Miniprotein binders against q9h3h3. Designs and how they scored, part 69

Target 1, 235 residues: q9h3h3
Amino acid sequence: EDGFTAEHLAAEAMAADMDPWLVFDARTTPATELDAWLAKYPPSQVTRYGDPGSPNSEPVGWIAVYGQGYSPNSGDVQGLQAAWEALQTSGRPITPGTLRQLAITHHVLSGKWLMHLAPGFKLDHAWAGIARAVVEGQLQVAKVSPRAKEGGRQVICVYTDDFTDRLGVLEADSAIRAAGIKCLLTYKPDVYTYLGIYRANRWHLCPTLYESRFQLGGSARGSRVLDRANNVELT
Key: E = the ipSAE of ESMFold2; O = the ipSAE of OpenDDE; V2 = 0.75 times the mean of E and O plus 0.25 times the DockQ between their complexes.

## First folded at step 5 (miniprotein)

Design V13
Fold by ESMFold2-Fast, scan of step 5:
Structure V13 (fold): chain B 235 residues (1-235), chain A 85 residues (1-85)
Amino acid sequence: as target 1 above (235 residues)
Amino acid sequence: DREELIRRFFELVLEAFELLYRALEALKRGDLETAERLIREALEKLEEAARIAEELGDPLLLRYVELLVRWAEKLLEEVERLKRE
């Protein structure tokens, strides 16, 4: 909701990260077990804080699938935070370019494609497609939010290692489309999350770098991708 | 005054969030005493915020304070774990 502060959004994110996750880890679990796991934990039915009537009685922060080659690298987040404080105090401009340089300097390079879907069959079907693509090696890692009691849309996050690698970001988009996903996608670098760049940020910066729209009967890629930071159409 | 209660609520939760963020940073540095002090101070502010949210009967404000309390409790659990070495 548009009335929520950046502090509220950060608090929600921290709580979800600290609560238990339901994980299918392809590094240690055979791919043949995925379909049973997806049937057991459809995201439209898994509740954020547990419910005896759902698949979980205890809180779940995220439902995740790790690919066989998944190797997390968060970079120097502490150094990033210190540099961000110094930058704000310096009076220098806060722009997408300065945030990009901070991220590169501190090796905080990961980012994610986001899709928001209402609870129901469409969400569960989309998640199953993404999860299969991860386990089959077309994507590296993904997670989906559980159902909140307040209602509203759930989010699927599909991660890439380096938001500055345009080709890698576009390859992930293509894999998402190949998995049958047709909804709007937006791409957000994790550096924006760590620095509190959300929809209602103080600097009025666009909180996403890329936008992908499905194109029926058009391009060879099946999508149109816009670089929002530079206002350039990539496909 | 409903408007005054809402102002007080956000003042308390923003202060609590700042304290919890500082507690997390202290915890990352291994400063367990500072982390615990900041967490307990945040919980005191959140207790007052919860009372205001209940008085207002606003489900979004109730959910917001519940998320911060849960975060504080998780940080406190981690402090206690690390104190046991």
Scores: ipSAE 0.000, ipTM 0.258, lowest interface PAE 13.4, mean pLDDT 80

Design V14
Fold by ESMFold2-Fast, scan of step 5:
Structure V14 (fold): chain B 235 residues (1-235), chain A 85 residues (1-85)
Amino acid sequence: as target 1 above (235 residues)
Amino acid sequence: DREELIRRFKELVLEAFELLRRALEALKRGDLETAERLIREALEKLEEAARIAEELGDPLLLLIVEWLVRLAEMLLEEVERLKRE
């Protein structure tokens, strides 16, 4: 908490995005090759900066799986950033509603379900389940961080096209649960990431919109999904 | 070329980030001289990164540099505050 500022997180995120990615692209690769690819690149063993003892000798920023229907759309990030600077200098209140409006205006709509897991079998098993769901068409795209040199938890990100589409966000949660995932999930719009707004920020904004908790033994859907801003259950 | 400029930019930003992380560690143990030196080294690398970002014409890269410069300034202000104790 003491040294990890938005500036630190932004620099690390940019470095990961600029380094090579290990990608299984279902748009061009047969689904039958997925199991071999997962066995070759388990995220608990792929190292961030390369190591002779790992599957990679060169840096890897992300390990990703693209679904057959995946069509990337980042929106107008430059226009978003210009509007954000204008908003900050305008003296107008900076609220979740104003950021939502900026995101809609500039078509920066993607968001992601996040899960954090320690390196090991549970991480690799969870990633394999997510990757299969992507290749089978239940999810659109996902990525997982490689193992950091200093250790710590790794993150799996499962993306949806539009954070304002509540049904789509809930459908992704259902698909994650159907893949066997039981850990805590949080949903964050990418607009917060592009503007450098993380957990601790000067505007006291919560970048987490939804939270999903697994329910054991229920006859309804396998999770409780909360709208964090309104503290309202969606399921 | 453009790809080499992006690679150099990334190298400078990562080096600056690591220097600021080490500066914070030095600051926490009361080593103000080491903290100040590391902050200055980070700022030099960020100045070079800013020049590359301007050459690439990418405002997002310049914004990342600005974020790290703000962190460096915050740490430098804390060094100056502790020197007055």
Scores: ipSAE 0.000, ipTM 0.259, lowest interface PAE 11.4, mean pLDDT 81

Design V15
Fold by ESMFold2-Fast, scan of step 5:
Structure V15 (fold): chain B 235 residues (1-235), chain A 85 residues (1-85)
Amino acid sequence: as target 1 above (235 residues)
Amino acid sequence: DREELIRRFRELVLEAFELLRRALEALKRGDLETAERLIREALEKLEEAARIAEELGDPLLLEYVELLVRWAEKLLELVERLKRE
């Protein structure tokens, strides 16, 4: 109904976060073990709630790869949420700029490139490419959703540590494209996730900051990146 | 009356969702007491929401409540596990 779908999507994401994750952690695991791990846990076959016929018999929320230099920094999420509640009761306008300011003030800076793919070879190939880029140091961290019991597309999330660092966001896009991914990519800052900014939010905010489109033969990067809030090409 | 039930259901699940989100953040900070309190408050609201969903006879609304209850139960299990460390 009136934005109810956004809460449902957030609830599903939280449930996945609470279930066990299958993690390849390059900080403690030799890179030489990655190919075997990828073969054991292809995301098109790993099931969300477990199945004796799949690679997992128990529920799996996410399949993730942590890079050698990965160091999570969540910022002051409590302060962010308190400030958000105060802002909503103040009557002041809620805009992308206001959310950016809150995120900076509370150091909640991480964000992610999102790509949605159907279960199958293309998904598994894309994930393998992303995972290798993470282990090789071209990306910091990534995760992919397991196969839902009712089917549907799966999502690959590639994180960057600072959504206000446009160069870093663009470098991550380049690394994703170098892995052979040609689908639409959208970038969402984690502050939007913490504050519940999904599609059909009541402030009419675009739920993503950047959009990347594959471009054949026109760019050395392999893609064009658009700032969705300002409709400005970053290329 | 039906319209009012739908509005109350919506308010309850939105409040429960925000409580669980805050509980997860408290848990990430190691504040187990706050997390447990928020989870319990969320479960109370979800119990009320479940009654309304059953009265409305909408299986999708009940499914949504069950999803949030599952999340809340997992958070409680994590709180209890961390308390034993």
Scores: ipSAE 0.005, ipTM 0.271, lowest interface PAE 10.4, mean pLDDT 81

Design V3
Fold by ESMFold2-Fast, scan of step 5:
Structure V3 (fold): chain B 235 residues (1-235), chain A 85 residues (1-85)
Amino acid sequence: as target 1 above (235 residues)
Amino acid sequence: DREELIRRFIELVLEAFELLRRAEEALKRGDLETAERLIREALEKLEEAARIAEELGDPDLLLYVELLVRWAEKLLEEVERLKRE
């Protein structure tokens, strides 16, 4: 049941940012507690608005894991928005380079790799892999959406601190692949989100900078061993 | 026959899993020749399984094959390390 427009979906995303988050913060919590936390709060079972039958009775906007070195920096978003309005009024050309320059000027540099998965074991397994990579220091920070009332796909967001640092963005992709993720990944700078630039915008800008597709065999990045001691079966 | 491909895939990955489990036990005993042979047999089965998974277009099957391939590669790396001692 999908009766919402892209505009309504954007409003729902904003509401999620304002609601409480479930956070595993590796800056203050021992890494040994992660597995228990992941078992308690699988994203396929954590409900968006709370339910007595779920792990949460209160609304949850996001489930997040902060790495030990995570230092949030959103930059000057208000200045960015003011400059964007001025630029539109000026009649000057609006290009990807223009947005990049505004983002640099106002230090709004963060971006994220996105993956969309159906609720269920596969989502929970993917999230657990990402969360472990964050706590182990291979990724900086990540979040996953809770389960919507009517179902639908959930999103995992893996953040990097500077979308203009191509090497850093690609290193994050490699770490995601090393965590066992094989699905399609897309990378979007947060500057596009703050300016309300989505697909089909009037400036014909593509907010997605990178797309990552897994390649089988020796091209796989990183290494991982199946834990046979615990006899954990996958799917 | 899609159902026959799924059956063949399951057969291959279960066989590969058992070969890798046996290879790790051989490594623990210092039997490097047996470990290497079992690892290579597992990789051959996983290569066939990967082709089937790709034909079926199922990302979960591809994910499982890749996890087993990484396990095999790590065991093979350990064999090479021990052979240099």
Scores: ipSAE 0.000, ipTM 0.075, lowest interface PAE 23.9, mean pLDDT 77

Design V5
Fold by ESMFold2-Fast, scan of step 5:
Structure V5 (fold): chain B 235 residues (1-235), chain A 85 residues (1-85)
Amino acid sequence: as target 1 above (235 residues)
Amino acid sequence: DREELIRRFKELVLEAFELLRRALEALERGDLETAERLIREALEKLEEAARIAEELGDPLLLLYVELLVRWAEKLLEKVERLKRE
């Protein structure tokens, strides 16, 4: 039952956003405390709903690291949703360009590189690398999901301020690679999340804008990036 | 005022989510009576959350309520189907 599974997964995502977060905030906490914080809250051991045997007794929605320059800006999500409803009733074609213009008009510009990893040493090591890059200023903000009771892969999200700034998105990819990350990455603008654009959407849109694969020995330092919407290689 | 409404909204939505999680667990073990009771209780909390979201004027909060209502309705349909078997 695809529909039933989609509703359940969306409800889990909403609850994660509303539950408490474990945050290392570099705006108020010295960088020298990061290693101890990472050791206390490895994502492979932090449980979604709390457990006496885990680092947390209470529910945790996300484990996050905020950089010194981080300033959250979600834009005008209310205006975006109203404009989206109007667009759907207008009969106009729904394309990546149309969604880009809605996002720009309503200042809903943030996006994220996503990586999915199994619980364990590789996940904890990857998260530690990302967290250090955030605290050192190479990335702005990142979060990782806690361990689900049902198991499965966990996700690391690395955010950028503006998905329309292609250079900025590619610079974030380079910083992720410089942190030692070698797995597949995909980039999704938050506007697609707000509007419910997933793999099997009725508008036949690619659910992500970019895909990054680790590359050895190329002239580019670290990765091969594909523009999924236009099917064009950028690096 | 506004802060208290947001706090109450989050409380109701998270309580409804937990009730629906427990209802799913009850369904998985075949306890249809418990599942139905928990789903109905969740729907009552979501109705109150919807009123608060409307007062706050935030369509995103209404979408969160609609999502949980749709999940609750699917769980309730499953309970009804299993009762007919």
Scores: ipSAE 0.290, ipTM 0.723, lowest interface PAE 3.0, mean pLDDT 85

Design V6 (at its last look DockQ between E and O 0.62; V2 from the best seeds 0.00; counts 0 for: pae E 7.2 > 1.5)
Fold by ESMFold2-Fast, scan of step 5:
Structure V6 (fold): chain B 235 residues (1-235), chain A 85 residues (1-85)
Amino acid sequence: as target 1 above (235 residues)
Amino acid sequence: DREELIRRFLELVLEAFELLRRAEEALKRGDLETAERLIREALEKLEEAARIAEELGDPLLLYYVELLVRWAEKLLEEVERLKRE
């Protein structure tokens, strides 16, 4: 049905990255201004291409909050792409371990916890909690998609510096739960995004590494985290 | 100047993206002639964008061009497949 779905999703992500972003940057803006900014730009009302009645008159790719200590590092994406093409032509197996090694070699280490929510109060409330956690220093950086023209769920992305650092990934999950988030979370390394590993991929790889489910009163962390690739509980 | 090149690059890549998005919609409604024309226009813009990315020496910009070229190639393969039916 959809032989170009992976390429289409990657292209949409690229276009969102290139269009203007609405950013609250805690490195240059006082934390006291956050609540007004959140009220001005609720993600359920900010439209991807600037519809009448929305708070934006121009396209918005992402709505983002940068923490005080945020310092972006994308690694060697060009070297990663070249090595990926060589790997595909080599006949060697394409596995999570092989992709992990490629990412380490080329320093493409960042990753993100993803949550998908329908437009509305629940999304806006969840984003406000995440944004406050970023500005207060419990999380490093986060972004949320604007409302698409056809509607559908929006995504909140909460980034960590190193997907191979399991402790750091789990600490981010704990901070998300402490912010009041109770929905399903999945974790995706940015290397998978750069290589176009989505739900439907040629190698039948799981598109995410970890899954977090809320646990009411069951654990001190507030969640259970599963390694999806190996089917192993991490907490 | 570097800022002019970056601006031109962004214009070309975003224009190519919109052309490919429209080509995909043309394919969905069976308009193969329009789809092929839009894909061709997108590839011409991406060729210019690739030259700018190489001049700037930025691997991320080259990655964006290669991503859209791959999408264009997949759409063109689908046009060829549907022509054979």
Scores: ipSAE 0.170, ipTM 0.670, lowest interface PAE 3.6, mean pLDDT 85
Fold by OpenDDE base, look of step 6:
Structure V6 (fold): chain B 235 residues (1-235), chain A 85 residues (1-85)
Amino acid sequence: as target 1 above (235 residues)
Amino acid sequence: DREELIRRFLELVLEAFELLRRAEEALKRGDLETAERLIREALEKLEEAARIAEELGDPLLLYYVELLVRWAEKLLEEVERLKRE
């Protein structure tokens, strides 16, 4: 496993987070304007670098929707990072439990459900469903990546305030499913992003805590949510 | 002004990232000379980015620079390893 993959993915994520965002803020914008905004900025057409003929002329890192109850709280990210550096230097074992404790101690508790979709109508429709659920107060905040130059899959992120609150994580899964989303979902804490813990990290940490699979058939309509750390089904 | 500093920081970080990506590709091809050159160019940009991040007083920006510096250092260690073989 190439030891550089984690830092590379961290840099790409940072670059996207630092570029301008296209935001619909339900706290300041009437919900009646959402459909016009979605039509103006369909994620499959918004380009990462503002390509000619795209809805955006300038680079866009993310397209986002903020709900009425959205309050940004990042916690003590600086203290988290300092503690993480000290931990690495100490030579102590690093486990998912260690990261959870660091996150709790520094109040860096946000996490997100992730879905990857190909560009096109299905992506734009999925995003419209999520955006509506956010504006209606079923979800707090969501974002979607713009179209890359090389194409590939776009990601929708749906946030929760606390990755340690299993009920809140499951409620968000239910709201995503109610919005008509049937694809595979993975849940990742933001603490893993802030510490540069991506795929193929040197500590062999899995950044995915939960996996949700939608069942199309049988008497049990709903998601099966797997706790990956404990290998236990929660639903 | 603060906005200009942020813009310059972003440019430097994006350029450094692209240089490191190209350096990694050069390493995969066995072109150690090109890899080393690109890594050194990236480090120069990251040093400037670090100064800007310090001036802005943003610990998150500083940490992002540190992540890229660590990547650059690891790539440079790999170049030196391969030169000794």
Scores: ipSAE 0.019, ipTM 0.420, lowest interface PAE 4.7, mean pLDDT 86
Fold by ESMFold2, look of step 6:
Structure V6 (fold): chain B 235 residues (1-235), chain A 85 residues (1-85)
Amino acid sequence: as target 1 above (235 residues)
Amino acid sequence: DREELIRRFLELVLEAFELLRRAEEALKRGDLETAERLIREALEKLEEAARIAEELGDPLLLYYVELLVRWAEKLLEEVERLKRE
């Protein structure tokens, strides 16, 4: 039933944000404990609602790793939301450029590389590589969804501080590839998430800014990165 | 006091979410009676959640309530459509 997909997906995302998270925080936890934690909570076995036989008995919204240098700063989200509401009633055009300017004005600059993987060994292996990269300082913060539905894909999110800093975004892509990840990556600025703008939105905005595809042939950079707005390869 | 209001808001929103998920499932199996009951129950919880969000003065919380209300309204429209057939 396609008529409920966007609302249902948004509601599920919101519920996951509000439920408890399982967090490995490198700022307060020794790095030597990481491998045991990863073994206890593989994302393919941690269940969204705490099913019997799971390592968790209670609902889990996200599994996350915070790096040593992680300093949470979502920016002026309340001001962003208010400006967004005013913009919608103003008659001014809503474009990717106006969203970019709102994000800059309100300092809501974070974004994330996303990868979608089926439950199982490949997901757990990819997550472990990302988590180690975060604890080792190559990445700042990452999260992975728990197992929510049989056969459904799960998502790993790898955050960057500033989507307008192309070099920083590309450095995060390189760190992900260095962890052995070969799948398609897409990049979404957090401003779209905070405003509830998903793929099937009424403004026809594309929340995906970049795509990264793994390249064969032993290239040191490992990626072909495409700017979705300009159809320009960056690498 | 504020932290208690936030906890109650989250409880209501998560309960409403679960009710709407179950209502959608009931609609898919054709159980219009169950779907309508669950939707109405969810809307009651969302009304209370909206009052708490207004008390907190947080437009982001109101936005989350609005999102769930829109989902509930679409489900009710489908129930009404199926009743006419």
Scores: ipSAE 0.013, ipTM 0.526, lowest interface PAE 7.2, mean pLDDT 85
ESMFold2 (binder alone), look of step 6: mean pLDDT 88; pTM 0.868

Design V8
Fold by ESMFold2-Fast, scan of step 5:
Structure V8 (fold): chain B 235 residues (1-235), chain A 85 residues (1-85)
Amino acid sequence: as target 1 above (235 residues)
Amino acid sequence: DREELIRRFKELVLEAFELLRRADEALKRGDLETAERLIREALEKLEEAARIAEELGDPELLAFVELLVRWAEKLLEEVERLKRE
C-alpha cells in the first residue's frame, strides 16, 4: 500500500482548510481580471508553506475560484458529526447507504470531481480551463492544492451542490471535459471527507461514488461515467 | 474573547501539524530521538487546543484535534517499534 493512513490524510486536509486561501471571487471581482490572477498564481509554483521564490510568502492551503452564483452551504456539519459518533457507538453497520442517509438528514450534500496531476504546465493549463469555466458559469466553484514540499501530484476539486443529483454530477463532468480535461476523474461526496473516509479507511468503503474516463474518438459524450457503488455505467 | 480563542486554537493546531510532519520526516531518516521529541511537543499543543475547543463548544474543532492526536499516537507507536528492532 501507499503508506498514507486515513488519519494522516484527514489531518492534512483539515490543516489546508485552516490555512489562508488564495481566492478569485467572481461575485465581487470582474471576469477580466482572471487571466492576470491565473498568471500570478499558477498552482505548480504556489508552495504550501511559502518557499522563497514562490508567488506566496505565507502558507496557502488552497487556491480557489468562486463563480458568480456561488452560495456556500456546507449543511449541518455539526449535526452530522454528532450523528456519526452515535452511529459508531451504536454498532450499526457503516455502509454507503447509511452515510447517504446521514448526509441527507443533515443537508451535507455537496461533492466534488477530483483530478490528480503532476506539477507543471499541464496542471496549470488544466486549472486555467477549470477556472475560466467557473467564471463563465459552466461550473460553480473549484479549488486546487498548492505544491507540496516533497513534490507529488496536486489535486483539482470541482464542486457540485448535490451528490445525490446524478444529472448535476454528469453536467459537471461534461463541463470539465469541454474545458479540455482528459485525465481520470473520480467523484467524492463531502460527507466522506468530513468523516475521514479515504482509500485505506477502516470501514472498507470505496472512497468515491463515480468515476469518469475520457474516450478519445470512442464516445459520443467524450467520457464514460461509472457509478462505483452500484457498478452501473451511466454513460 | 471568542475571536482570541479561535486564533489561539488555529495557531496551536497548525504548529502541532507542522511538528508531526517534521516528526514523520525524522522517522524516515531514522532519527528516533528527534521524532519522539517533536511528537511529544505536538501532543502538548494539542492538549491545549482540545481545552480551547471544549471552551468554544465546537465539536468540529475537537474532532480535528482528535485526528491529529491519533496521527501523533501512530507515529509514537512506530518510534517505539523501531527502537525495539
Scores: ipSAE 0.048, ipTM 0.547, lowest interface PAE 4.8, mean pLDDT 83

Design V9
Fold by ESMFold2-Fast, scan of step 5:
Structure V9 (fold): chain B 235 residues (1-235), chain A 85 residues (1-85)
Amino acid sequence: as target 1 above (235 residues)
Amino acid sequence: DREELIRRFLELVKEAFELLRRALEALKRGDLETAERLIREALEKLEEAARIAEELGDPLLLLYVELLVEWAEKLLEEVERLKRE
């Protein structure tokens, strides 16, 4: 209704990826400096293109925290795109399974849990919790969008290395919940972003693989995770 | 043709993106003339992309262009500021 979806944010993320990032890199920076960094760069105040009075004087595409063990691997995105074009012309069915196989073949395995929050205390508090979990080693890497000029919703992305590793995806969800996050989460593999799998795509694919909802009481994990493609509860 | 318009749009925004990144690097090394040229070239491509996005009626494509135009305009303002120093 307000137009803020995972597809909308994927388009924004693609644009932002090319701009400079504000990074707390736990591989080179002591964990004791995190709280000061979070106070200096709260996502509700960092502006996308820099403004007088904001913490940044130049454009910022993303605010990110890298864990101590973080080792990025984007895979062969160009090979993935070429294979995708060949698949489309082959007449073979386009299904979640065929996209999964393309991703595996080209090692484009990363994916992310997405949460969408309005600018303000709740966003800054959620980001601080996620950032601490990354620095403490419970999550590998995360980023949050800066504030757009009109103050629309912002997104926190929590990455996992391999979307086909369900245990790893669930462990990330558990760590997010342990950090105090209670909002709806959706999980999107980066292969869907690179191949243009958005809401209302021509292949009628669900644009996200998993959905996580906070569950009050009685749950050891604090959430229920649904595999949206197969309509199967994983927790 | 809708498919052709989408492909043309993506080509234009990708080219504009690369131009703006190169402009930022030129700014970092103090090459204001090169930075300005690259920013203006990017804005021309984004103007064409905006027309296509409006024709397609796709709010995501329009938002994508608006974000890049805003960045380009901020970079151009910075170039003009530094030129007077």
Scores: ipSAE 0.000, ipTM 0.136, lowest interface PAE 13.7, mean pLDDT 79

Design W1
Fold by ESMFold2-Fast, scan of step 5:
Structure W1 (fold): chain B 235 residues (1-235), chain A 85 residues (1-85)
Amino acid sequence: as target 1 above (235 residues)
Amino acid sequence: DREELIRRFEELVREAEELLRRAEEALKRGDLETAELLIIYALLKLKLAAYIAEELGDPELLRRVEELVRRAERLLEEVERLKRE
């Protein structure tokens, strides 16, 4: 994604969101069916636009698992977009604090832990662990991207309800680690996604709020979460 | 919401205590890998409990977490000792 514009990335995200999703919905489907569903739709094999030999013959935007308590709440995205245009015109500085305030005002509070993995066993294994944690109630909702034509890494997104609830964000990190995930995680509020805050943005903002690293062995073991805004390690 | 934070704190502490009990049982069986993972999971729960205790400004809750962290660290040292033997 080096060299891609914010408009290009936003268009790709919108297209994926509008295309059909493959969903395991624990609100209506027994947990006992999850293993069969995961075997049918491994994310390393599900293709973005459907290919001969893939599990899907039609486009798939996302592969998702909804927990029993999942209740979609996107907030007022239209109001957020209007306020964003006004902010850019106003000449006021665009900072993490200003974006946080817009998000609160328009109730666009959800956010997500992100992990990027190459197509293959590790991706499928990580997704299976996350999906089981969602169905068991330790996480609320998650999705994973299908495999792109040109290859490249796929992303697993694990959502929390409120990015301003630091404890909730940390609880999700702990649950991801308990599910066996050991790779680097970064946390991004959905307001940044809606407003096109990606790598190399015009405002020089870090596109994520937190990083999580996990270590086994040595004297310093466990999950370490860094607050990127303050450049300080959390407890 | 103080009441919700206290409930979350007690839940995390209870979960950590259970993980440490299971880790001690694994150590007795000589299952060092399982013991190590359970101790690490307990420490993850205790980190969140410490965060809550600090937000509440309650030194007694923080001391409870610190005692359990010390217990987890002693168990981890025992795992490392047994691996070298």
Scores: ipSAE 0.013, ipTM 0.475, lowest interface PAE 7.7, mean pLDDT 84

